# Ledger of designs, part 2: VHH binders against Uncharacterized protein AF_1724

Target 1, 305 residues: Uncharacterized protein AF_1724, of Archaeoglobus fulgidus (o28550)
Amino acid sequence: MEEKFRNCILGLAVGDALGMPVEGLSIENIRQLYGEVRDFLPSPYGDLNAGEWTDDTEQMVVLAESILETVYFDPENFAERLKRWFLETNSRRIGPSSTKAISNLMRGVHWTRAGVFSDTCGAAMRVAPIGLVYHFSLNLVERYAEISARVTHTGTAAIGGAVAVAVAIACNVLDFSDEEMLEEVLRRVEAYDNLLAEKIRYANEISDRDVEYAVEKLGNSISSLDVVPMAFYSYFAGKDFEESLIKAVNAGGDADSIAAICGAIKGAKGFAIPERWLEGLKDREFLEELATKLYELHMRIVKLT

## First folded at step 4 (VHH)

Design c10 (from a2 with F29Y; framework vhh_7ocj_1)
Fold by ESMFold2-Fast, scan of step 4:
Structure c10 (fold): chain B 305 residues (1-305), chain A 120 residues (1-120)
Amino acid sequence: as target 1 above (305 residues)
Amino acid sequence: QVQLVESGGGLVQAGGSLRLSCAASGSIYSIDAMGWYRQAPGKQRELVAAITSGGSTRYGDFVKGRFTISRGNAKNTVYLQMNSLSVEDTAVYYCAAKYTDYWGRTYDYWGQGTQVTVSS
């Protein structure tokens, strides 16, 4: 189980760093510039080096550190840590909804009112620690995923997306089959957003089709309605960790978020991450230590007296 | 609410085996952890074995290597396979379950207990 925690956290960061250079690009632009992205590349915009991750991983770290401090998820603590991160980060890639919501927090708006009505994927991309630590209770995973999303987003697909990702991670740690995991995800997501649930179901149905077909049908914009289904498509379409992430990255659009989410879910299943990606990853040791701390917290919580 | 029903206790000869079962009325997926405790006359209740929804297990020092806990997800059941039983294993065995609701509140549920008697 510690390996699943490690591979989930590392898988998220690897996906983020792999997708980073093609964020915002169409499939055609990726083919023209790179052919197929299979390894870390520097940003074409000059903001990040090869192997460096973005606000996706940074916000995941913020959530993880909040949980490590409070033991059980506390939205007040998370909101305070998001404000601190927002002041200190050099990221130029923070999404519009996250920016507005965190700006509201910075101006003194309470976390219960700071979130914006938006379906962008900022909530889903960071939620992995909740799925890992609280996998002993799918109800708690759902509740904490929902509340963590509401700190910045009030859109039903944004909230549903965070629930989908956290529940999928929890189910994979629990060794659910893909069918069992999908059924649990769909049942819970339907309560938040029926269209998102339908698109996740469809992502599995078309998992034997190529990436271009998937993007045409599911989309690759920054919306949770596109990003989360594309991450699930990539998860189901790949036979191993490498194949899933190559598909996710080469989808373009919000590629760093699609690949980060896919990597987290696939890593939680216990799939091995290619060593070449681990060796090139920024701050690998820090992320491995973070995963170990989350695992140790989980073990303390679930001790039956 | 969750109800726990134990079965499989009884009389067994030293060196023999027994398998205890505990069935929960609710879905196994809504239960955080399930386990077994035992209490011999005049002694405190002690942990025998526990398993989380994630499959992590914990055992009391006195049973390591002899007892195995496992889950039957489809049947909302947890099993305790007891091998190489000794007279010292004689006790009432209690099934326990830990549940966290949607609001984050934690509840502990206990079965009524099942007697295990090991004769020389």
Scores: ipSAE 0.000, ipTM 0.240, lowest interface PAE 17.0, mean pLDDT 88

Design c11 (from a2 with S27L I28T; framework vhh_7ocj_1)
Fold by ESMFold2-Fast, scan of step 4:
Structure c11 (fold): chain B 305 residues (1-305), chain A 120 residues (1-120)
Amino acid sequence: as target 1 above (305 residues)
Amino acid sequence: QVQLVESGGGLVQAGGSLRLSCAASGLTFSIDAMGWYRQAPGKQRELVAAITSGGSTRYGDFVKGRFTISRGNAKNTVYLQMNSLSVEDTAVYYCAAKYTDYWGRTYDYWGQGTQVTVSS
């Protein structure tokens, strides 16, 4: 179980760092410039080195540290930690909705009103700690995923996307089959956004098709309606962690978020991460310690219930 | 990674001409704009000339009519033709390039600078 926590957290960061250099590129551009991306590369924009992660991993760490402090998820604590992160980190790769919502929090808007109407994937990309710590209750995972999303996003696909990712992680930690996990995800997500649920179902149906086909059918924009289905497609299409992440990264578009989410879900299943990706990963030891602390918190909570 | 390499600076007599070149390498994307800035010791950096990917140009007031910026699109190279040079044009000249990603974030790249000295 501890290994699943470790591989989920590391898998998210690995996916983020692998996808980072091809963010915004089409499949055709990636093929022309790199052939196939299989390893860490520096950002073509000069802002990040090979193996460095972005706001996907940074916001996941913020959420994890919030949960470690409060034991049970507290949106007010999370909002305060997002404000501190925004002020101190000066991240250049923060998504537009997260930027606006956190700016609202910085100006004193309460978390219940700070979120912006948007379906971007900022909520889904950071939600992994909720799926890990609270997997003893899928209802609690769903509720906390929803509330954590609402701190920055009010779009139904953004909220539904966070629910989908957190529930998938929780189910994978619990050793659900892929079919059982998918059924649970779809049942819960359809209450938030029917189109997102249908696209996630379709992502599984086309998992035997190539990445070009998947992007054509599902899209690869910054929307949760594209990113979350593409992450599920990549998860189902790969036989192991490496194959899933390579498919996610080479989809282009919002590749860092597609790969981060895919890596988190796949890692939660217990799949091993290639050592070459771990060796190059920024702050690997810090992330491993974080995963251990989340696992210890989970064990303390289940002792009380 | 993106690197801007400048050439063509040096010492020139008043009334003379120089041609500066800047080549951008390591590019995997289209640059939105390239240009030249200059800075004399103890003074602020100021715009000399800029050219967009579409070919639109902008010049600093003190160089209009004397300097011309042009672009070699195939090589992501910009040129600054400097005519009728005066002592007041003495400065370090910096090449700059700008890129805006699909998120709307702007990235500015700078060369190391090349010295232009005009004597009279």
Scores: ipSAE 0.000, ipTM 0.243, lowest interface PAE 17.0, mean pLDDT 89

Design c12 (from a2 with S30K; framework vhh_7ocj_1)
Fold by ESMFold2-Fast, scan of step 4:
Structure c12 (fold): chain B 305 residues (1-305), chain A 120 residues (1-120)
Amino acid sequence: as target 1 above (305 residues)
Amino acid sequence: QVQLVESGGGLVQAGGSLRLSCAASGSIFKIDAMGWYRQAPGKQRELVAAITSGGSTRYGDFVKGRFTISRGNAKNTVYLQMNSLSVEDTAVYYCAAKYTDYWGRTYDYWGQGTQVTVSS
């Protein structure tokens, strides 16, 4: 079970770093510039080196550290840690909805009112620690994923996207089959956003089709309605960790978020991450330690229940 | 976070008995101790009884020999059996839990309180 925690956290960071250089590019642009992205590349804007991750991984770390402090998810603690992260790290790659919501928090707006009506994928991209730590209760995973999303997002697809990702991670840690995992995800997501549930189901149905077809049908914009289905498509379409991540990255668009989410879900299944990606990953040791701490927290919680 | 829910308060005649219960939910690992405090109008909260995870108990001087605290296994539940009640026992009774988080920090959690009224 510890390896699944490790590979989920590392898989998220690897996906983020792999997708970072092609964020915003179309499939055609990627083909023209790089052919097929299979390894870490530096940012075309000169702001990040090969193997460096972005706000996807940073916000996941913020959520993980919040949970390590409070044991059970506490939205007030999470909101305070998001404010501190925003103030102290001066992150420029943060999404527009997260920026607005955190700015509201910084101005003293309570977390229950700070979130913005938006369906961007900021909530889904960071939610992995909830799926890992609380996998002993899928109902708790769903509830905490929902609340963690509401700190920054009030859109139903943003909330549903966070639920989808957290539940998929929890099911994979529990060794559910892909079919069983998909059934749980769809049942829960449908209550939040029916279109998102439909697109996730469709992502599985077209998993035998190429990435270009998937992007045409599902989209690759920054919306949770596109990002989360594309991450599930990539998860189902790849036979191993490497193939899933290459498909996710080469989808373009919000590629870093698609690949981060895909990597987290696939890592939680226990798939091995290619050593070449681990060797190049920024702050690998820190992320491994974080995963160990989350696993230890999980074990302490379940030992007493 | 830890949530505490008290039950079992009410009106009782002097010399009577009541049993209070308190159920803790949420963060249940590292619950170091659970117990009961009471507060009468115009007074500060005072310790009634406490029990540690190891089963050691502490009692306030005014209740020793009359009240008994015990632990249930389900969901960190604690009970306070109150015998030989007097009008001086009239107060709001608060369940409390002492919890240590992952970082080693200690927190005190409080229930909403339950009213106990002893009539003459």
Scores: ipSAE 0.000, ipTM 0.098, lowest interface PAE 20.9, mean pLDDT 86

Design c14 (from a2 with F29W; framework vhh_7ocj_1)
Fold by ESMFold2-Fast, scan of step 4:
Structure c14 (fold): chain B 305 residues (1-305), chain A 120 residues (1-120)
Amino acid sequence: as target 1 above (305 residues)
Amino acid sequence: QVQLVESGGGLVQAGGSLRLSCAASGSIWSIDAMGWYRQAPGKQRELVAAITSGGSTRYGDFVKGRFTISRGNAKNTVYLQMNSLSVEDTAVYYCAAKYTDYWGRTYDYWGQGTQVTVSS
C-alpha cells in the first residue's frame, strides 16, 4: 500500500511535468512541434525546464501539507495555506477560477463564500491526497473531496470532478477492479453532475479508440467536463502507466491536468512509473517523502489502538 | 444507532478450533477498521487481531501463526479463525469497530463480548 501512495503522488507530478510543454496546444500543433511527446521537454513559453511541474502539483502539495497538519481535512487550514502558496508561487499557469477564488480569500472572504461558480478542473487536479489518506471510507473521501473543491469552486462538474478523482484513487488503493471502481465513481458523481457521470462512462466505452477520436468526442478544454473524462479515457486506454500517460499528454489542451489526474489514478493502482521519467523529475525526493508521510498518517488514523 | 453482534464462542478442548464472527449494523456509513480484543479474569483487555478496510492486519504476540482475521463479502463482517487453542486463550472476546461518520467524526464501538473457554 505504501508503494501505491508513492506512485500516486509521483504519477501526478510526472503527468504534470510531461503535459506541461504542450498545455494549450492542439493535437496538430503537438505533431508539428514535437511529433509525439514521450519524455520531458522544456516549456515553449520559457517559464519551465524539462521535468518541472506546474500549479497542479503545487496545489496538490498544499492540500497534502494541510492534511498532514490537521490529520482530518480542515477547509480553513487549506484556505490559509492556499493564500500563502498564492503569495509565494512563481507559477504563471494558475487557472482562472483558482486565481479568482484565492483572490477572494486574500481579500478576507471566508472559504465558504470564496469559491467561484465555475467548472474548471483546479479542484480535481489537486485532490489526490484525500483519496489516499481517507481510502478507509469512500463516504469520507467523497465528503472531503467535495469540501476541498468548494474552497475554490461551486460548479457542479468541478465538485463532481474532484469526487470522481478522489474516489477512483481510493478504489484503486483498495484493489477494486476497474469495473468496480467505475461503478462506484459513477454512482457518486451522478449526484453532483449527470453530464460528467455520462462522459466518464463514455470515456470507458471508447477506450479502444485512438486519442484523436477521444478528444473529438470528450474535448480537452480546461473544464472538468473535459479534463476528468479525458483522464479516465487515458487510464482505461493504456495497458500500463507509460501508455496511459503518453495518451493523456498527446491529447493537448489542458494536457498537464489530464496527465496529472491520469498519473495519480494509474499510480494508485500500483503500476510502475518508468525510471527515465523519475530520473528527470523536479524534487523527486521531496515528493517521495511527502507520499511516505501521507501513508504514515493513514496508518495512524485507521488503527484501533 | 450502530451495533456489533458477535457469535461463535463456546467451550472447546485444547488443540481445537473455533471461528468467531462479528457483524456490524446500523446507520454508520463506513467502517474504518474492525478487530478482536480479549480479556481474561484479572487481566487487562488486549488486542487479538485487527483488519483495516484496506486489508492490513495486526496480531497480538500470543496468537501469531494460530489465529487469522478476515473480512466477509459485505465488508461489515469480520471473522476470527482460532486454531491450536490453549487454556491460556480462555477469555471474553470483544469485537470492536472504528467508524467515521459523514461529518468526519470517529467513534469506537464495542460488542458485548462472547465467552471462549478452552478445557485441558
Scores: ipSAE 0.000, ipTM 0.151, lowest interface PAE 19.5, mean pLDDT 88

Design c15 (from a2 with S53R; framework vhh_7ocj_1)
Fold by ESMFold2-Fast, scan of step 4:
Structure c15 (fold): chain B 305 residues (1-305), chain A 120 residues (1-120)
Amino acid sequence: as target 1 above (305 residues)
Amino acid sequence: QVQLVESGGGLVQAGGSLRLSCAASGSIFSIDAMGWYRQAPGKQRELVAAITRGGSTRYGDFVKGRFTISRGNAKNTVYLQMNSLSVEDTAVYYCAAKYTDYWGRTYDYWGQGTQVTVSS
């Protein structure tokens, strides 16, 4: 179980770093500039080096540290930590909805009112620690994923996206089959956003088709309605961790978020991450320690019940 | 090619207020963020306040609650309202702009600096 925690956290960071250099590019632009992305590359914008991750991983760390402090998820603590992170981060890639919502928090707006009506994927991309720590209760995973999303997003697809990702991670830690995991995800997501649930179902149906077909049908914009289905497509389409991540990254668009989410879900299943990606990853040791702490927290909670 | 024009520095007594202004010109592309940094004698330059294109703000720990950054109507001008000034706020204040060109290359542009001196 500890390995699943480690691979989920590392898988998210690996996906983020792999997708980072092609964020915003079309499939055709990626082919013309890089051919196929299979390894870490530096940002064409000069903001990040090869193997460095973005605000996707940074916000996941913020959520993890919040949970480690409070034991059970506390949105007020998470909001305070997001404000501190926003002040201290050098990230130039923070999405518009997260930026606006955290700005509201900085101006003194309570977390219950700070979130913006938007479906961007900022909530889904960071939610992995909730799926890991609270996997002993899918209902708690769902509730905490929803509340963590509402701190920055009030859009139904943004909230549903966070629920989808956290539940998928929890199911994978519990050794559910892909079919069982998909059933739980769809049942819960339908309560938030029917279109998102249908797109996730469709992502599985087309998992035997190539990435171009998937992007044409599902989209690759920054919306949770595109990012989360594309992450699920990539998860189902790959036979192992490497194949899933390569498909996710080469989809382009919001590739860092698609690959981060795919990596988290696939890592939680226990798939091995290629050593070459781990060797090149920024702050690997820190992330491994974080995963160990989350696992230890999970074990302490389970002992209390 | 971005030019930054700063104004509003000077001498002020402790407890007083100053308003700094910085206008950016010359670029045909978007400015991603603008802000103020300061450098006290013998110290490294540190962030005072920054505001992004979308209006999100960031502040240095030592100025929170006392300083406010805002954007002008043209969105190429930023203001720093400095209230409850202390001797520790004495520094050269630099306007900075982060700019991304059409090709996605990022550039940092700096103003020449404006002196703020707070007397006891």
Scores: ipSAE 0.000, ipTM 0.079, lowest interface PAE 23.7, mean pLDDT 88

Design c16 (from a2 with S53K; framework vhh_7ocj_1)
Fold by ESMFold2-Fast, scan of step 4:
Structure c16 (fold): chain B 305 residues (1-305), chain A 120 residues (1-120)
Amino acid sequence: as target 1 above (305 residues)
Amino acid sequence: QVQLVESGGGLVQAGGSLRLSCAASGSIFSIDAMGWYRQAPGKQRELVAAITKGGSTRYGDFVKGRFTISRGNAKNTVYLQMNSLSVEDTAVYYCAAKYTDYWGRTYDYWGQGTQVTVSS
């Protein structure tokens, strides 16, 4: 299913670019400035143009390129590529925990000790390639998601968040029902962080409520305890890709990460992305080629095993 | 920035063999493909052989079955094994690398070229 790989990767980048202009804003601030965000907008801070994505998509690309080189996930290679990315990126939106962890790697701290005790969502936002490539084994998806998170984060919700997102993507590629996917996610996540599992379950329970209610109950801070449940809320609350992404973006807070994760999970299920969002997306062709390469890698692995 | 250093060129008799090597240094992690091109006097530069990071190969029609390209991933070194050489293979052979940066922009890097002369 090459289409699901393509829509997952593009969906992540679309969500990131849609949420970028409202990162850090409250729901009320979004309404005052934009009404409702439905299309790409330039950053109010002057750092990015409409349709441009952030470090969420950049770190996802780093992970994807690492996997394409090593075939099976190798944390040593991923750590080296993160250091290179950190030196070369023009991003001004890198989270504090990722910055500290990568700075540790740059100073020669081994990846097993470089991670910081933090629950920010840097690990969950980049994990999509693991869910795509290794979907033939949910246990391998979980293990690789956990290890990839530990390179930068040792917080249980950060690790559990990466597991939740990667497993959801893998289940959606496999055409699990939403109920079956949620069951797998909750069972695996509760082993890492019980509160995160409870908030993900609750996100599904309130999926018929509006976004204001969801933010009040789940939060929209940079913590994986808020971002990942809000992404699942948005996924369940929308009837199609567009509706899910609009809800995710208009939640404000860490909106770029909420929407990136929601877009990846929804894209992995095969939902079509609105053409207007694809036409405006920065480096669309590069991301499509990346998705094709990940799909080709998956097919090679399956034939080798 | 990528630098390419070629070696292995020289004089060879028709029907003989020659092995060219090209070592890449610098920012090698984003090299998507490496290959060999050749240019004979008064002719256009043409593809001889190319190999991707994943090992897929492409050959020019005039060298298929005679030349083999191979790659050492760790050192980013590409080899061109040239068999059954003919006078028509006389040219300057250039190593090339296709580099894609993190932003999806592509760059071609070229070596200085190495002379291959096939005598009758």
Scores: ipSAE 0.000, ipTM 0.112, lowest interface PAE 20.3, mean pLDDT 88

Design c17 (from a2 with T52S S53R; framework vhh_7ocj_1)
Fold by ESMFold2-Fast, scan of step 4:
Structure c17 (fold): chain B 305 residues (1-305), chain A 120 residues (1-120)
Amino acid sequence: as target 1 above (305 residues)
Amino acid sequence: QVQLVESGGGLVQAGGSLRLSCAASGSIFSIDAMGWYRQAPGKQRELVAAISRGGSTRYGDFVKGRFTISRGNAKNTVYLQMNSLSVEDTAVYYCAAKYTDYWGRTYDYWGQGTQVTVSS
């Protein structure tokens, strides 16, 4: 079980770093510039080196550290840590919804009112620690994923996207089959956003089709309605961790978020991450220690022995 | 559904020590933090010390270095060791527990309060 925690956290960071250089590019642009992306590359914008991750991984770390401090998810603590992160980060890739919501928090708006009406994927991309630590209760995973999303987003697809990702991670840690995991995800997401649930179901139905077809049908914009279904498509379409991540990255668009989410879900299933991607990953040891601490927290909560 | 039972309060002379105990019963597996608050006459209830299930501690500014919160072997019991007591520490001390239910809702459970009186 500890390996699943490690591979989930590392898988998220690997996906983020792999997708980072092609964020905003179409499939055609990727082919012209790189052919097929299979390894870390530096940002074409000059902001990040090969193997470096973005605010996707940074916000996941913020949530993880909040949970490690409070034991059970506390939105007040998370909001306070998001404000500190926003002041200290060097990231130039923070989305407009996160920026506006955190600016509201910094102005003294309570977290229950700070979130903005938006369906961007900022909530889904960071939610992995909730799925890992609280997997002993799918209802608690769902509730905490929802509350963590509401700190910055009030859009139903943004909230539903966070729920989908956290529940999928929890089910994978519990060794649910893909069919069982998908059923739990769809049942819970339908309560938030019917279109998102439909697109996740469709992502599985077209998992035998190529990436170009998937992007044409599901989209690759920064919306949770595109990012989360594309992450699930990539998860189902790949036979192993490497194949899933290559499909996610080469979708373009919000590729760093698609690949980060796909990597987290696939890592939680226990798939091994290629050593070449781990060797080049920024702050690998820090992320491994973070995963170990989350696992130890989970074990203390459950009091298994 | 949590009940808190406090003990250890009483009268002590300035410079002396007291140890407060609080035992929780009921749905203890869902308790994520326990602590002590105090309320002096005419003042707001304020945090004295708190300890999370994982062992992280928080202290009020006026007690740092003098008071120590710890968890008992049963993990459903917390102790407050109060050293170098002064007249300003005179207050009713309340044990509190934070409980998180199945849906992630949080509830605060409070004990009845224990009087601590420091005489000069």
Scores: ipSAE 0.000, ipTM 0.095, lowest interface PAE 22.3, mean pLDDT 88

Design c19 (from a2 with S53Y; framework vhh_7ocj_1)
Fold by ESMFold2-Fast, scan of step 4:
Structure c19 (fold): chain B 305 residues (1-305), chain A 120 residues (1-120)
Amino acid sequence: as target 1 above (305 residues)
Amino acid sequence: QVQLVESGGGLVQAGGSLRLSCAASGSIFSIDAMGWYRQAPGKQRELVAAITYGGSTRYGDFVKGRFTISRGNAKNTVYLQMNSLSVEDTAVYYCAAKYTDYWGRTYDYWGQGTQVTVSS
């Protein structure tokens, strides 16, 4: 179980850093510029070095630190930490919906009213700690994923996306089969967004098709309706961690979020991350310590006395 | 409400074995962990073994390698296989379950206890 926590957190950061240099590129542009991305590359825009992660991982850390402080998820504490992060970290790649919602929080709007009606994937990309810590209760995972999303997003696909990712992570920690995990995810996501549930189901159905086909059918925009299904496609299409992440990254579009989410879900399954990716990863030791702290919190919560 | 029903206690000679069973019944939303505690005469209640919903196990120092905790198919039943019993294992054994509701509140439920007596 501790290894699953470690690989989930590291897998998210690895996916983020691998996808970072090709964010916004089409599959054709990736092929022309890089051939196939298989390792860390610097940003073509000069803003980030090879192995550096973005707001996907940063917001995941914010959520993890909030949970470590409050033990049970507290949206007020999370909102305060998001404001602090936004003001102090000077992050270089923040999505538009997250920016607007956090700006509302900074201006004194309560978290219950600060969220933007948007389906971008900012909520899904950061939710992994909830799936890890609270995996002893899928109902609690769902509720906390929903509330954590609502701090910044009110779109049904954004909320449903966070639920999908957190539940998938929890099920993988619990050693559910892929089929059992998918069934649980679809059942819960349907309550939020039927189209998202349909696209996640379809992502599994086309998992034997190539990445180009998957992007044509599912999309690769910044919407949770594209990102989350593409992450699930990549998860099901790869035989191991490496293959899933390579497929996710080479999808282009919102590649850093697709790969971050895929890496989190695949890591939670217990798949080993290639050492070459861990060796090049920014702040590896910090992320490993964070995963250990989350695991220790989980163990404290489930102790009977 | 959750009710825990224990069975399998009794008298056994040193070196023998017993298998305790505990079934959770009633209104069950989510059982996140189940386990066994024991209270020997004149001592505090101590952990024997616990198992989480996901199957992670934890054992008290004095029973590792001799006792094994496992769960039934429905995950609301827990078994404690007790091997190589010694007089020092004589105690009342309590089944316990930790439940977490939809709002994040946690509750501990305890069984009535079952006596295990090991004779030399």
Scores: ipSAE 0.000, ipTM 0.180, lowest interface PAE 14.8, mean pLDDT 88

Design c20 (from a2 with T52R; framework vhh_7ocj_1)
Fold by ESMFold2-Fast, scan of step 4:
Structure c20 (fold): chain B 305 residues (1-305), chain A 120 residues (1-120)
Amino acid sequence: as target 1 above (305 residues)
Amino acid sequence: QVQLVESGGGLVQAGGSLRLSCAASGSIFSIDAMGWYRQAPGKQRELVAAIRSGGSTRYGDFVKGRFTISRGNAKNTVYLQMNSLSVEDTAVYYCAAKYTDYWGRTYDYWGQGTQVTVSS
């Protein structure tokens, strides 16, 4: 179980760092510039070095630290920590919806009204700690994923995307089969957004097809309607952690978010992360310690009941 | 990584001409604008000339009518034709390029600079 927590957190950061250099690129652009991305590369913009992660991992850390402080998810605490992070971060890669929502929080708008009507994937990309810590109750995972999304997003696909990712992580920690996990995800997501649920189902159906076909059918834009289905496609299409993440990264578009989400879900299943990716990862020790603290919190909570 | 390679700097007599070239490489992103800035010792860096992908140009007040910027589309290259040079034009000239990512955020890249010296 502890290994699953570690691999989920590390898998998210590895996916983020692997996808970082090709964020915004088409499949053809990636082939032209890099061939196939299989290892960490520096940003073509000069803003980040090889193995460095982006706001996907940063916001996940913010959520994890909030939960470690409050024990049970508290949206007020999370909103305050997001404001602090926004003031301190050097990231230029923060999505437009997250930027607007956090700017609202900074101006004194309460978290219940700060979120913007948008379906970008900012909520889904950071939600992993909720799936890990609260996996003892899928209903609680769903509720907390929804509320954590609503701090910044009111779009149904953004909320549904966070629910999909958190529930998939929780199911994988619980050793659900892929079929059982998918059924649980689809049942819960359809209550938020029918199109997202259908695209996640379709992602599994085409998991035997190549990445180019998947991107043509599912899309690779910053929308949760594209990112979350592409992450599930990549998860189902790969036989192991490495194959899933290579597929996710080489999809291009919002590749860092697709790969971060895929890595979190696949890591939660207990798949081993290639050592070469762990050795190159920025702040590996910090992330491992964070995962250990989340596991210890989970154990404290279940002993209290 | 985006690299800007500058050429054409050097020594010239007052009243003479020079042509600077700057080639952008290492990026598959479309360039929104390219331009030239200059910095003389003890002075702030100032705009000399800029050209946008649509062809519109902008010039610093001190060079209008003497300098002309043009762009070679196929090579992501910008040229600065400098005529009627004055000792006051002596400076390090920096090439700059502006890129926009798919979220609409802009990034500025700078060359290492090329020395232009105008003697009397």
Scores: ipSAE 0.000, ipTM 0.235, lowest interface PAE 13.1, mean pLDDT 89

